# Designs tried in a protein design chat: VH-VL binders against Rho GTPase-activating protein 11A (ARHGAP11A). Part 8

Target 1, 191 residues: Rho GTPase-activating protein 11A (ARHGAP11A), of Homo sapiens (Human) (q6p4f7r49to239)
Amino acid sequence: VPFNALPHSAVPEYGHIPSFLVDACTSLEDHIHTEGLFRKSGSVIRLKALKNKVDHGEGCLSSAPPCDIAGLLKQFFRELPEPILPADLHEALLKAQQLGTEEKNKATLLLSCLLADHTVHVLRYFFNFLRNVSLRSSENKMDSSNLAVIFAPNLLQTSEGHEKMSSNTEKKLRLQAAVVQTLIDYASDIG

## First folded at step 17 (VH-VL; from r1 with light chain N38H)

Design s1
Fold by OpenDDE, fold request of step 19:
Structure s1 (fold): chain C 191 residues (1-191), chain A 123 residues (1-123), chain B 111 residues (1-111)
Amino acid sequence: as target 1 above (191 residues)
Amino acid sequence: QVQLVQSGAEVKKPGASVKVSCKASGYTFTSYYIHWVRQAPGQGLEWIGYINPSGGDTYYNQKFKNRVTMTRDTSTSTAYMELSRLRSEDTAVYYCAREYYDDSGYYDAFDIWGQGTTLTVSS
Amino acid sequence: DIQMTQSPSSLSASVGDRVTITCKASQSVDYEGDSYLHWYQQKPGKAPKLLIYAASRLQSGVPSRFSGSGSGTDFTLTISPVQAEDFATYYCQQSWDTPLTFGAGTKLELK
């Protein structure tokens, strides 16, 4: 189901955000200090169970362990019909990462202006959440770089991370992570 | 020492109910999922279900869904499994088990087991 | 349900031998680069003991002579060298889908 067709909640300063994202991020808010948040593997069977409950509108996230909720968030983006970061922007985004630091940031954010308004709102909400997580890296050990490595495959829906590694593959993965890291670091400037 | 200690052997008639207890010690009881597994005499292992740390969430094997109830008592660090409408086929050793997790996460593997509770169902 | 098939059902070995037990899942039990497959040892009258989790991760306190390998649907438990205390029944278990299921077991006997 496209995220536009999912139930949405009105979030002040962000607009209409998929209710699941709001609920998941809200639930994780009290656990952003958890070491290895988003890095630790969750229970697959619990992910499936949680997914089923969420799909039926059951409020079940409050009693789930943070790693399961985190896993569900990753899965949410990964299983969208299309990557939340549109495929048609991937090449340009990756090229932008090869620029100097200042130019890289400007180019990346400029490219984010090509995103649909609703996508911008969702990404701004989510990346601000990730930024908040990264700000607690002294505790959770998840800085923006670590988070970027984890979420790049999910947000871009790339399978390169599971392919046989080559020099080109490694480079691509680094660039993808760099894109996500930039968006985390400058979450408020997206769009 | 981290351990799970279960209640003693039970002998029940068909149609009756049994409630097995599993007392935890040596670790933070409210931080771990508890699973239940049974083993019929001379047979393999059969998963029954799990209960989350808070006791507010359970998941049962569909085979037992309408007959099993799992609960937790935080004050006594004890997990319970109740099985109703007992049948002869329910004769088995019942185990409670702690779900393992580490820095890598959860895998639904069981690192700590109770000593088992023998249930005999006979007319 | 995911069926777990172990082979062999039983085998005999001597102390010092290298033994291999296989476990095949009816479908892949991999998720995000991890294999949700675990190995247990059980001795008569005792509860199972976790040996290996996530296909290849050695449980703390378990001797290094135990090792696990594999991914997808095919997994292997290796004991080398076999010690006197290793004669027991071994089970694989998947946790990729509910219900969690175990293999039928492999009994390792002293030759």
Scores: ipSAE 0.854, ipTM 0.938, lowest interface PAE 0.5, mean pLDDT 95
Fold by ESMFold2, look of step 18:
Structure s1 (fold): chain C 191 residues (1-191), chain A 123 residues (1-123), chain B 111 residues (1-111)
Amino acid sequence: as target 1 above (191 residues)
Amino acid sequence: QVQLVQSGAEVKKPGASVKVSCKASGYTFTSYYIHWVRQAPGQGLEWIGYINPSGGDTYYNQKFKNRVTMTRDTSTSTAYMELSRLRSEDTAVYYCAREYYDDSGYYDAFDIWGQGTTLTVSS
Amino acid sequence: DIQMTQSPSSLSASVGDRVTITCKASQSVDYEGDSYLHWYQQKPGKAPKLLIYAASRLQSGVPSRFSGSGSGTDFTLTISPVQAEDFATYYCQQSWDTPLTFGAGTKLELK
C-alpha cells in the first residue's frame, strides 16, 4: 500500500507520520552511537522475521540489533509502491544539483514546495532524523555525505542503465546522492 | 579464550526430552546470537534455530517448532536447547554455534562452535 | 526451503594439487551486493570450522590457499595447493532464508 494508507502516529512538531517510521527511528535514536549505522548489513533472515512480527502488530524493535532495524528502514523506502520523493520530480532534482552552490540548494528546496503537505511532514521527520545521525558522526562515522550515498538508491529509483556502468551512470549516482545530502543538511527547510 | 562448552552425552528413550547446555566464555555473551545445529551419524548438518541472548527472542526451524525450546541464562552466560518427544531419528550430535559479524555486518555464518553433545535415542 | 547441492560428493587429490568444490543454491542467495554463502571444513570427531564467509571473505586464521568465489546460485571453494591437513569434509551453507541449510558435503581424500 501507499505510505498515505499505512497506520500513522501523531508526532509533536511533525504531525501524522507512518507508525513504522516512528518506531524504527525512535529505536535507532537509542543506538545513534553505533559505528557504521546504516552502512553495516543487517541479518537477512532476521530482517524477514522482524518484518513479519511488525506486520502482525508485535512490538519487537526494542531488542533488535541496530543494524537490523536500519536495514528494515532502508527496505521500507525501497518497497513503497510509489516513491516518497515523487518520480516526476527526480529529473528536476538532478538538474538542480548541477547549478552553483547557492543555486543548487535553493532550487532543490524550491522543488520540495511542489510536494503534498503530508509528504512534506514525513520527509521533514525522516530527514531530520538522518540529520541527527549525522551530528553524531564523530561516534558513528556516518556524516551526511555517507548517509546520502546509502539512501539515494532507496529514495531515488535508478533507470534501466543499471546493466551498464558508464560515466553517465556514475554522474547520475553522484547527483542522486547530492540531492539526498541537500535534503539531510537542510531538513528543516523542506517544503 | 573465546569458547563454547557443551554438556555431556545423553542417552534417552523415545518420548523423553533432553536439555543441552552451552556455556560461553571469553566474549560478551549477549552481543552474539547463538544457533543450534545437529548432525546425525554419517550425515550432514541440519539447522534447528537461534536465540538472541540479549532479549531471549527465538526462531525455530519449522521442522522442530512444536518440540524445541531455546532459552538462556545471562548470569551464567549459558544457552540451552530442549528437545521433547524424542524419536530415534533425533539421534545426532547437537552443536551450539556463535553467529559471526564483522565491520561489514551480519552474515549468519558461525565462527565458534561448541564441541558437540551426543544424543542417543533408543528403546 | 533453499536446497544446496554440492559436487562432487567426494574426490581424491595429492598434496600440491589444485582442488575446486562447487555449491549450487536452488535460488539466489544474494542481498544488496552480498552473497549469503559460507564454507566450513569438518574433520572426523570435530565441530565444523568456518573457512570462508560471504562467498569470498577469508576467516581470520585460515590459510590463504583457501579461496571462495561466485554469486547468485553458483559458488566454488578452491584449495591451492592442497596440504596434508586439508583432507576433510567441506560444507557450504546459505543464510539468505530460513531454515538455514547446508550442502550434503564434499569429502576430500588423499589419492
Scores: ipSAE 0.600, ipTM 0.833, lowest interface PAE 1.6, mean pLDDT 89
Fold by ESMFold2, fold request of step 19:
Structure s1 (fold): chain C 191 residues (1-191), chain A 123 residues (1-123), chain B 111 residues (1-111)
Amino acid sequence: as target 1 above (191 residues)
Amino acid sequence: QVQLVQSGAEVKKPGASVKVSCKASGYTFTSYYIHWVRQAPGQGLEWIGYINPSGGDTYYNQKFKNRVTMTRDTSTSTAYMELSRLRSEDTAVYYCAREYYDDSGYYDAFDIWGQGTTLTVSS
Amino acid sequence: DIQMTQSPSSLSASVGDRVTITCKASQSVDYEGDSYLHWYQQKPGKAPKLLIYAASRLQSGVPSRFSGSGSGTDFTLTISPVQAEDFATYYCQQSWDTPLTFGAGTKLELK
């Protein structure tokens, strides 16, 4: 299901955000100190059970283990019919990261101005959540670089991605992570 | 010392119910899922379901079609499994088991098992 | 339901032997590069004991003579060298989908 067709909640300062995303992020904020949040795998059988409950509108996330909720969040972005970061912008975003230090950040944020307003609101909400996680990295051991590596394949997915590691593949993965890290570090400036 | 200690053997008639207890010690009870597994005489292992002691959420093997209820009491660190409308085929040793996880995450293997509770259902 | 087929159902061995037990799932139990397949040892009158989880990861306190391998649908448990305390029944278990299922067991007996 496209994210525009999902139930939405009105969130002060961010606007209308998919209700699942609000529920998952607020539940994880109660556990933001968890070591390895997003790095550790959730239970595959519980992820299936949780997804089914969420799809049927059941409130179940508050009691779920943080790593299960984190896994469901990653799955949410990975399974969108259209990537939330439009595929048309992926190459431009990668090229922006090859610029000089301050200019790469500015170019990446300027490219975010090409996103639809609703997409900007959702991205600002989610990336501010990830920034909050990174600010607690002394406790959870998940800085913005770590989070970027984890979320890049979930946000910048393509239909091809089963290649062996090579110099070119490693460079692309590094640039994709750099895009996501910029969006985390400058979350309030998106759009 | 991490352990799960179960209630003693039970003998029941068909149609009755049984409630098996599983007391945890040596670890934080609410941090680990508890699964229930049974083993009929001379047979292999059969999974019954799990409970999250933190919130009480459960998931049951459909084979037990509303005959099983899993609960817990966090104040005594004890999980319970109740099986109703007993049949002779329910004769088995019933185990509680703790879900294991490591630094990489959850794999739903069971690292700590109770000693087992023998249930005999006979007419 | 995922069917777990163990082979052989029983096996005779001497102390010092190398023993291999196989477990075949009716469908892949892999997810995101991990295998959701585990091995247990059970002695008569006792609860199962976890040996190997995630196909190849040795549980703490389990001797290195136990090892696991495989992926997808085909998995093996190897004991080398077999010692006197290893005569028991061994079970595989999958955790990729509910209901969680176990193989029927492989009984390792003294020759």
Scores: ipSAE 0.553, ipTM 0.806, lowest interface PAE 2.0, mean pLDDT 88
Fold by OpenDDE, fold request of step 19:
Structure s1 (fold): chain C 191 residues (1-191), chain A 123 residues (1-123), chain B 111 residues (1-111)
Amino acid sequence: as target 1 above (191 residues)
Amino acid sequence: QVQLVQSGAEVKKPGASVKVSCKASGYTFTSYYIHWVRQAPGQGLEWIGYINPSGGDTYYNQKFKNRVTMTRDTSTSTAYMELSRLRSEDTAVYYCAREYYDDSGYYDAFDIWGQGTTLTVSS
Amino acid sequence: DIQMTQSPSSLSASVGDRVTITCKASQSVDYEGDSYLHWYQQKPGKAPKLLIYAASRLQSGVPSRFSGSGSGTDFTLTISPVQAEDFATYYCQQSWDTPLTFGAGTKLELK
C-alpha cells in the first residue's frame, strides 16, 4: 500500500504524516536514550502481531518494547511499494557524496528539492526524529553515522547487503549510508 | 539470584480449571516477557503463549486460545496461567519462562525457567 | 505451523567425543540477518536450559564447548569435547512465527 493511502495525521510544522510514523516516533520519544536503539533486534512474532493490530487500527504501541517499535519503523520503509527515497535520485545522491564536504551537503539538499512535497514533509519529520536520536548518542551510542548504516537499506530499498560483498558493493553501501547521514544531519533543510 | 518459582503440583478432574502461579525475583518483573510452555510425560515442549508484564497484553497459541488466560500481578511480581475445561491430554509439566534480552535485542529465547508445575488430569 | 525436525532422535557418545545435532525447519527462520533458532538442554526432572540463541550466540555462562551454526532452515549444535554433565536431551526452537515450536528432541547418552 502506498504511504499516501495510509491513514495520516496532521502534524504542526510538518503537515500530513502517516499516522503510524507519528505514533511510532512519539512512542519512541521517551526511549531515544536506549542504547542500541534501532540496532537491537526485535521479536519477529511480536512485530507480526503489532503490524496486524496497526493494520486494523488498534492502538498497541504504548506497551510495546522500544526495540519492537524500532523494528516496525524499519519494516515500514522497507515494505513500501517504492523506496521513500526515489530510485531515480539514487545515482545523483551517491555521486553527491563523493564531493567535498560543503559541496556534498549542498548537492544532497538540492537533490532533495526534487522530491514531492508530501515526501519532503514525511522525510523531514522522520529525519528530524532520527537527528534527535543521534543527539543522544553519548547515551544510546547511535550517532547519525550508525543510524544511517541501519536505515539506508530500508529507505533506499537496496538489497546489496544480502549479496556477496565486493569492493564496489562495499563502496556503494558506504555512499548510501553517507546520503542518509547527510539527511539526518541536515534534516531541517530537506526540500 | 534471578529465578522463577512456580506453584505446586495440581490434580484435577476433566472439565475443571487450574491456575498456576509464577513468581519472579532478582530482576525487574515488568521488563521481561513471560512465556508458558508445557511438556507432557516423555514428550517434547509445547508453547502456550506469552504475557507482557508491562501492560498485560497477551498472545495465545490458537490451540489454547479459548481455554487459556494469562494474567500478572505487578505488585507481587507474579504471573498466572489459567487453563479451563481440562482434559486428560492436558496432563503435563507446565513451565513459565522469561524471554531473553541482551544488547542485541529480543529473540524469543528463554533464559530463565520456573521449576515446573505438574498437572495431572484424571477421572 | 513451522515444523522442527531434529536428527538424530538419540545418539551415544563417550566423554571427549565430538557430537553434532541437526535441526531442520520446514521454512526459513531468518529475519534481517538473524536466525531465530535456539538450542536448549534438558536433564530429567529439570527445566530446559538455554545454550545457544540466534543460531550461534552462546548464552552467558554456557561452556565454549557448545557451539551453534546454520541459517535459513538448517542448523547444527556441536558439543566438543563432550563432558560427563552433557548427557541430556537437547531441543531446538524457532521463534520466527507463532506458534513457537520445538524440535522433538535429541537424547545424548553415554556410550
Scores: ipSAE 0.839, ipTM 0.929, lowest interface PAE 0.6, mean pLDDT 95

Design s1
Fold by ESMFold2, fold request of step 19:
Structure s1 (fold): chain C 191 residues (1-191), chain A 123 residues (1-123), chain B 111 residues (1-111)
Amino acid sequence: as target 1 above (191 residues)
Amino acid sequence: QVQLVQSGAEVKKPGASVKVSCKASGYTFTSYYIHWVRQAPGQGLEWIGYINPSGGDTYYNQKFKNRVTMTRDTSTSTAYMELSRLRSEDTAVYYCAREYYDDSGYYDAFDIWGQGTTLTVSS
Amino acid sequence: DIQMTQSPSSLSASVGDRVTITCKASQSVDYEGDSYLHWYQQKPGKAPKLLIYAASRLQSGVPSRFSGSGSGTDFTLTISPVQAEDFATYYCQQSWDTPLTFGAGTKLELK
């Protein structure tokens, strides 16, 4: 389902955020020191069981291993019918990252001003969460560069399937990661 | 020394129930899921389900869902599996097994197994 | 349920031989670049022992004469050279979907 059709919770400072996102991020904040958070795989069979419980409104995140919650969070973004970063902005975001060092960040953040208000609120919430994870990288080994590589395919997915690994594909992946890293590093400036 | 030690052999009549124990030692009991697997005489392995010792949440193979209950006691580092309404085809060796994980994550392979508990169901 | 078909059901070998056991899943057991397939050894009267997980990763303490390969639906356990202690039954197991399922086993016997 689209993210704006999901149940939402009111979050101070951020507004209305999908309840699953709030629950997952809040649960992971208690375990932010976990080494390899988001990099280490959760159990595939447990992710399926957790997804089923969440879909039926069952509370299940409080006792789940952190890597299982992290896997479910990645799956949440991958499985949205449309990427949370609107597809019509993907090309512009990638082009912004090809500018000079200071210009690329400013251009990326200026493009975020084109987002709908509710999307800005969700992105600020999520990217501030990722920034908090990156600030604990001495413990969890997940800096903003690492998180960006992991989340780029989850946030900037395309309708193109089965892309072959080529030099053009590798460049696109690097630019996608650069977009995400800018959004993590400048999370409070989004929108 | 990491090990899982199970309760002794059981002989039961059809319709009865059995509760098998699995005591962990040498590691942090609440950090690893425990799975239960059985093996009928001369046959292969059949998965029954798992329990998270930390919170007690369980998942059962649908084949057993109305007859199996998995529990644990964190104070004694012991997992339990109870199977009710026993039938002769429940005759098997029952194993508890620890779920393995490494630096790359969870794969639901089983690195430590109990010695097995033989259950015989006969009239 | 994912069916796991092992071949052969039994085979005979001499110490020093190279042995190959195959395992075929009824559907792919791959997820995000990893194969959720594992190999166990079981001797009579004893619990299974993990040899290889994730298709090709050797468990700590397992001799390097054991190796695994494959992806998708087709997987292979290779023992080379076979040693006297390797005569046992071998099982594959998938963990991509519940219920977790095992192959029927391959008995490796001394020729």
Scores: ipSAE 0.583, ipTM 0.820, lowest interface PAE 1.9, mean pLDDT 88
Fold by ESMFold2, fold request of step 19:
Structure s1 (fold): chain C 191 residues (1-191), chain A 123 residues (1-123), chain B 111 residues (1-111)
Amino acid sequence: as target 1 above (191 residues)
Amino acid sequence: QVQLVQSGAEVKKPGASVKVSCKASGYTFTSYYIHWVRQAPGQGLEWIGYINPSGGDTYYNQKFKNRVTMTRDTSTSTAYMELSRLRSEDTAVYYCAREYYDDSGYYDAFDIWGQGTTLTVSS
Amino acid sequence: DIQMTQSPSSLSASVGDRVTITCKASQSVDYEGDSYLHWYQQKPGKAPKLLIYAASRLQSGVPSRFSGSGSGTDFTLTISPVQAEDFATYYCQQSWDTPLTFGAGTKLELK
C-alpha cells in the first residue's frame, strides 16, 4: 500500500502521519535508552507475525521487544511501493554531499524543498524521532552517523538491490549515509 | 545460575489434558521468549510454539493451534504449556527452552533448556 | 514448512578423527546477511545443548573443535578432533520461518 493510502493520525506540530509510524516511534520512545537500538536485529519470525497483526489492524507494539519494533520500522520504509525519498532525487542528494562541509547541508536541505508537502511532514516527524534517538547516544550508543548507516539502505534503496562491494560502491554507501545523517541532524529544516 | 526447571513426569489417558510448568531462575524472566519443543521416543525434535513472558503473547505451530495453550506467571517466573485432547502420538519428552540473543540480535536459537518432562499417553 | 535434511543419519568415528555432518534446508534460511541455522548436541536422557548458532557462531563454553559453515540451504557442522565426550546425536534447526524445524538427527558413535 502507497504511503498516502495508509491510516493516518493527526500529530501536533507535524500534521497527518501514518498511524503505524506514530505507534512504532511512540512505543520506541519508552525504550530509547536501549543499547544498539536499530543496529541489533529483531527476530525474523516475530517480525513476520507482528507485520501480519499490524496489517490487520491489531494493536501489538506495546509489548514487543524494542529491536522487533525497530526492525518492523526499517521494513516499513524498505517495502514502500515508492521510496519516501523519491528515487529521481537520489543522485542529486549524493552530489550535494560532495560539496564543502556547509554547502553539503544547505544543498541537501534545498533539495528537500522539492518534496510534496505531505512527504515533508512525514520526513520531519521521522527524522526528528531519529534525532531524538541520537541525542541519547551516551546510553543507546546510536549517534546520528550510526543511525544513518542503518537507515540509508532502507531509505535510498534502489531496484539494484545488493551490489558487489568495491571501493567505488563503498564511496557511494558513505555518501548515502551522509545524506541521511544530514537529514537527521537538520530534521527541523527539511522543507 | 541460569536454569529452567520443569514439572515431573505425567501419565495420561487419551482425551485428557496435561499442563507442564517451566520455572526460570538466574535471569530476568520477562526479558527472554520461552519456546516449547517435544521429542517422541527415539525421534527428533518438534517445535510447538513460543510465549513472550512480557505481556503473554503466544505463537503456536499450526499443528497444535487448537490443542495448545501457553501461559506464564511473572510473579513466580514460571511458564506453562497445556496440551488438550491428548492422543497416543503425544507421548514424548516436552522441553521448555530459552530464546538466545547476542550483541547483533535474535536468531531464535535456544541456549538454555529445561530438563524435560516425560508425558506418556496410553489407554 | 521448511524441511531440514541431515546427512548421514549415523556415523562411526574414533577419537581424533575429523567428522562432518551436513544439513540441507528445502529453501534458503538467510536473511539480511545472516543464516538462521543452528546446531545442537544431545546425549541420551539429556536436553539438547546449543553448539553453533547463525551457522558459524560458537556458543559460549563450547570447545573450538566444533565449527559451523555454510549459507543459503547447505550447512556443515565439523568436529575436529573428535573427543570421547562428543559421541551423541546432533541436530540442525532453522529459524527463518514458522514452524521452526529440526533435522532428523545424526548419531555419532564410537567405533
Scores: ipSAE 0.558, ipTM 0.809, lowest interface PAE 2.1, mean pLDDT 88
Fold by OpenDDE, look of step 17:
Structure s1 (fold): chain C 191 residues (1-191), chain A 123 residues (1-123), chain B 111 residues (1-111)
Amino acid sequence: as target 1 above (191 residues)
Amino acid sequence: QVQLVQSGAEVKKPGASVKVSCKASGYTFTSYYIHWVRQAPGQGLEWIGYINPSGGDTYYNQKFKNRVTMTRDTSTSTAYMELSRLRSEDTAVYYCAREYYDDSGYYDAFDIWGQGTTLTVSS
Amino acid sequence: DIQMTQSPSSLSASVGDRVTITCKASQSVDYEGDSYLHWYQQKPGKAPKLLIYAASRLQSGVPSRFSGSGSGTDFTLTISPVQAEDFATYYCQQSWDTPLTFGAGTKLELK
């Protein structure tokens, strides 16, 4: 189901955001200090159970372990029909990461202006959340770089497996992570 | 040392109920899921269900639907499993087990086990 | 339910041998690069002991002569070299779906 077809909540300063994202991020807010948040593997059976409850409108996230909620967030983006970062922008975004630091940041943010308004709102909300997580890296060990490595495959929906790793594939993965890291670090400037 | 110590053997009549206890020591009780598994004589292992660290969330194998209740007492670091409407087929050794957790996360594997509680159901 | 099929049901070996036990799941138990398949050892009158989790990760305190491999539906536990204390029953377990299910077990006996 496209994210625009999901239930949405009105969030001040961000607009209409998928209710699941709002609920998940809100629930994790008190747990952003958790070591390895988003890095640790979750229970698959608990993820399935939580997803089922969420799909039926049951409020279950407040009592779920942080790692399970984190797992659901990763799954949410991965299971979108299309990547939240549109495929047609991937090449340009990757090229932008090969520029100097200042130019890289400017180019990446400029490219984000090509996103649909609704997508900008969702990404701004979510990346601001990730930024907040990264600001607690002294406790949770999850800086923007670590978070970027974790979320890049989910947000860009890359089909490349680890079993066929080449030098070119590795480079591409690094660039993808760099894109996400830039968006985390400059979350408020997206769009 | 980290351990789970279970209550003693039980002998029950069909239709009765049994409540098995599992006392934890040597670790933070409120940080780990507890699972229950049973093993009939000479048979394999059968998963019953789990209870989360707070005790507010449980998940039961549908096979035991409406017959099993899992609870926790944080003050005594003890988990409980109650099985009602007992039948001869419930004769087994019942184990409590801690779900493994480390820096890599959760996998629903069990690293610490109780010594087992033998339940005999006979008329 | 996911059925777990172990092979063989029993086998005999000598100390020093290389032993291989297989476990087949009725469907894939992989998720996000991990295989949700675990191995236990059980001796008579004792509770199971975790040996391998996530298909290939060695549990702390378990000797390195134990190793696990595989992905998807096919998994293998290897003991090499077998020691006298290794004669026991071994179980695989999946945690991909509820209910969690175990294999029927493989009994390793002294030849």
Scores: ipSAE 0.814, ipTM 0.909, lowest interface PAE 0.6, mean pLDDT 94
Fold by OpenDDE, look of step 18:
Structure s1 (fold): chain C 191 residues (1-191), chain A 123 residues (1-123), chain B 111 residues (1-111)
Amino acid sequence: as target 1 above (191 residues)
Amino acid sequence: QVQLVQSGAEVKKPGASVKVSCKASGYTFTSYYIHWVRQAPGQGLEWIGYINPSGGDTYYNQKFKNRVTMTRDTSTSTAYMELSRLRSEDTAVYYCAREYYDDSGYYDAFDIWGQGTTLTVSS
Amino acid sequence: DIQMTQSPSSLSASVGDRVTITCKASQSVDYEGDSYLHWYQQKPGKAPKLLIYAASRLQSGVPSRFSGSGSGTDFTLTISPVQAEDFATYYCQQSWDTPLTFGAGTKLELK
């Protein structure tokens, strides 16, 4: 299902956000202190069951374990028809990460201004959520770097994970993670 | 000691119902999924379904979907499995099992098992 | 349903031997880098005991002579060296899809 065709909810300060994201993040809000959130593997059979229920509009997330909901969020981004971070910006985003710290941050955020308004709203919402998770890293052990490594493949939908690892591949993965980390750390400045 | 203790052996007639109990001790009952598995005499293992920690969510093997009901009582740390419309083919040892999780996550593996409840269905 | 095929159905070994049991799934049971395949040991009149989870992770308290390997559809349980207490039936189990399914079992007997 195309990103824009999904049911959306009006969220104050963010705009129209896919309802699933709102529900999932809201559900996880009480569990952001959970150690290894988004790192721990979830039940595959429960992920499938949850996805099915969500697709049919059934409320089910409130009773699901945090790790299952987290897994469902990762899957949601990974299974979008197109990566939420559009492919045409990937090269520029990666190059930006090779700049000095100040220039890196500025360039990354400037590139985010090229995103569609709707995408900006969604990303701002989601990355702000991730930032909140990262702020609890003393408890959950998931800082922005850890979260970035986890979400970079899902948000950029790269095929590198299926390729033979090389020095160039590793470098690319690090740069992708750096992009996501920057967006988490500066979530409020996206767009 | 972490353990699951099940109710005693049952002998039932075809068409009857049975309710097996599984009492947990030594761990936080409301933190783990409970699964049920049965094993016919001299046969392998057959998964029946699971119930989530709160008891508000269940998933049944389609083979048993219309005959099985799983519940749990948090006040007594006890899980229940009821099987109705019993058949001779339901003769088996029934196990409750705790779903394992650790720092790596959930894999739907079972680390703690009850001792089993023998059900004999005969006319 | 995912079919789990174990081989062999039975085997004889002596204490000290190296034993290998295989489990083949009718389809891949991998997800996000993990294999949702587990191994159990069962002795007569007893409940199954978890040995290996996620294909290769040793369950706490299980002796290191037990090891698991494999991915996708093909998995192996290895016992080396076999001890007297290891003679039992072993089952593989997949948790990639519902219903959860088990292999038919492999009976390890004393030679």
Scores: ipSAE 0.848, ipTM 0.933, lowest interface PAE 0.6, mean pLDDT 94

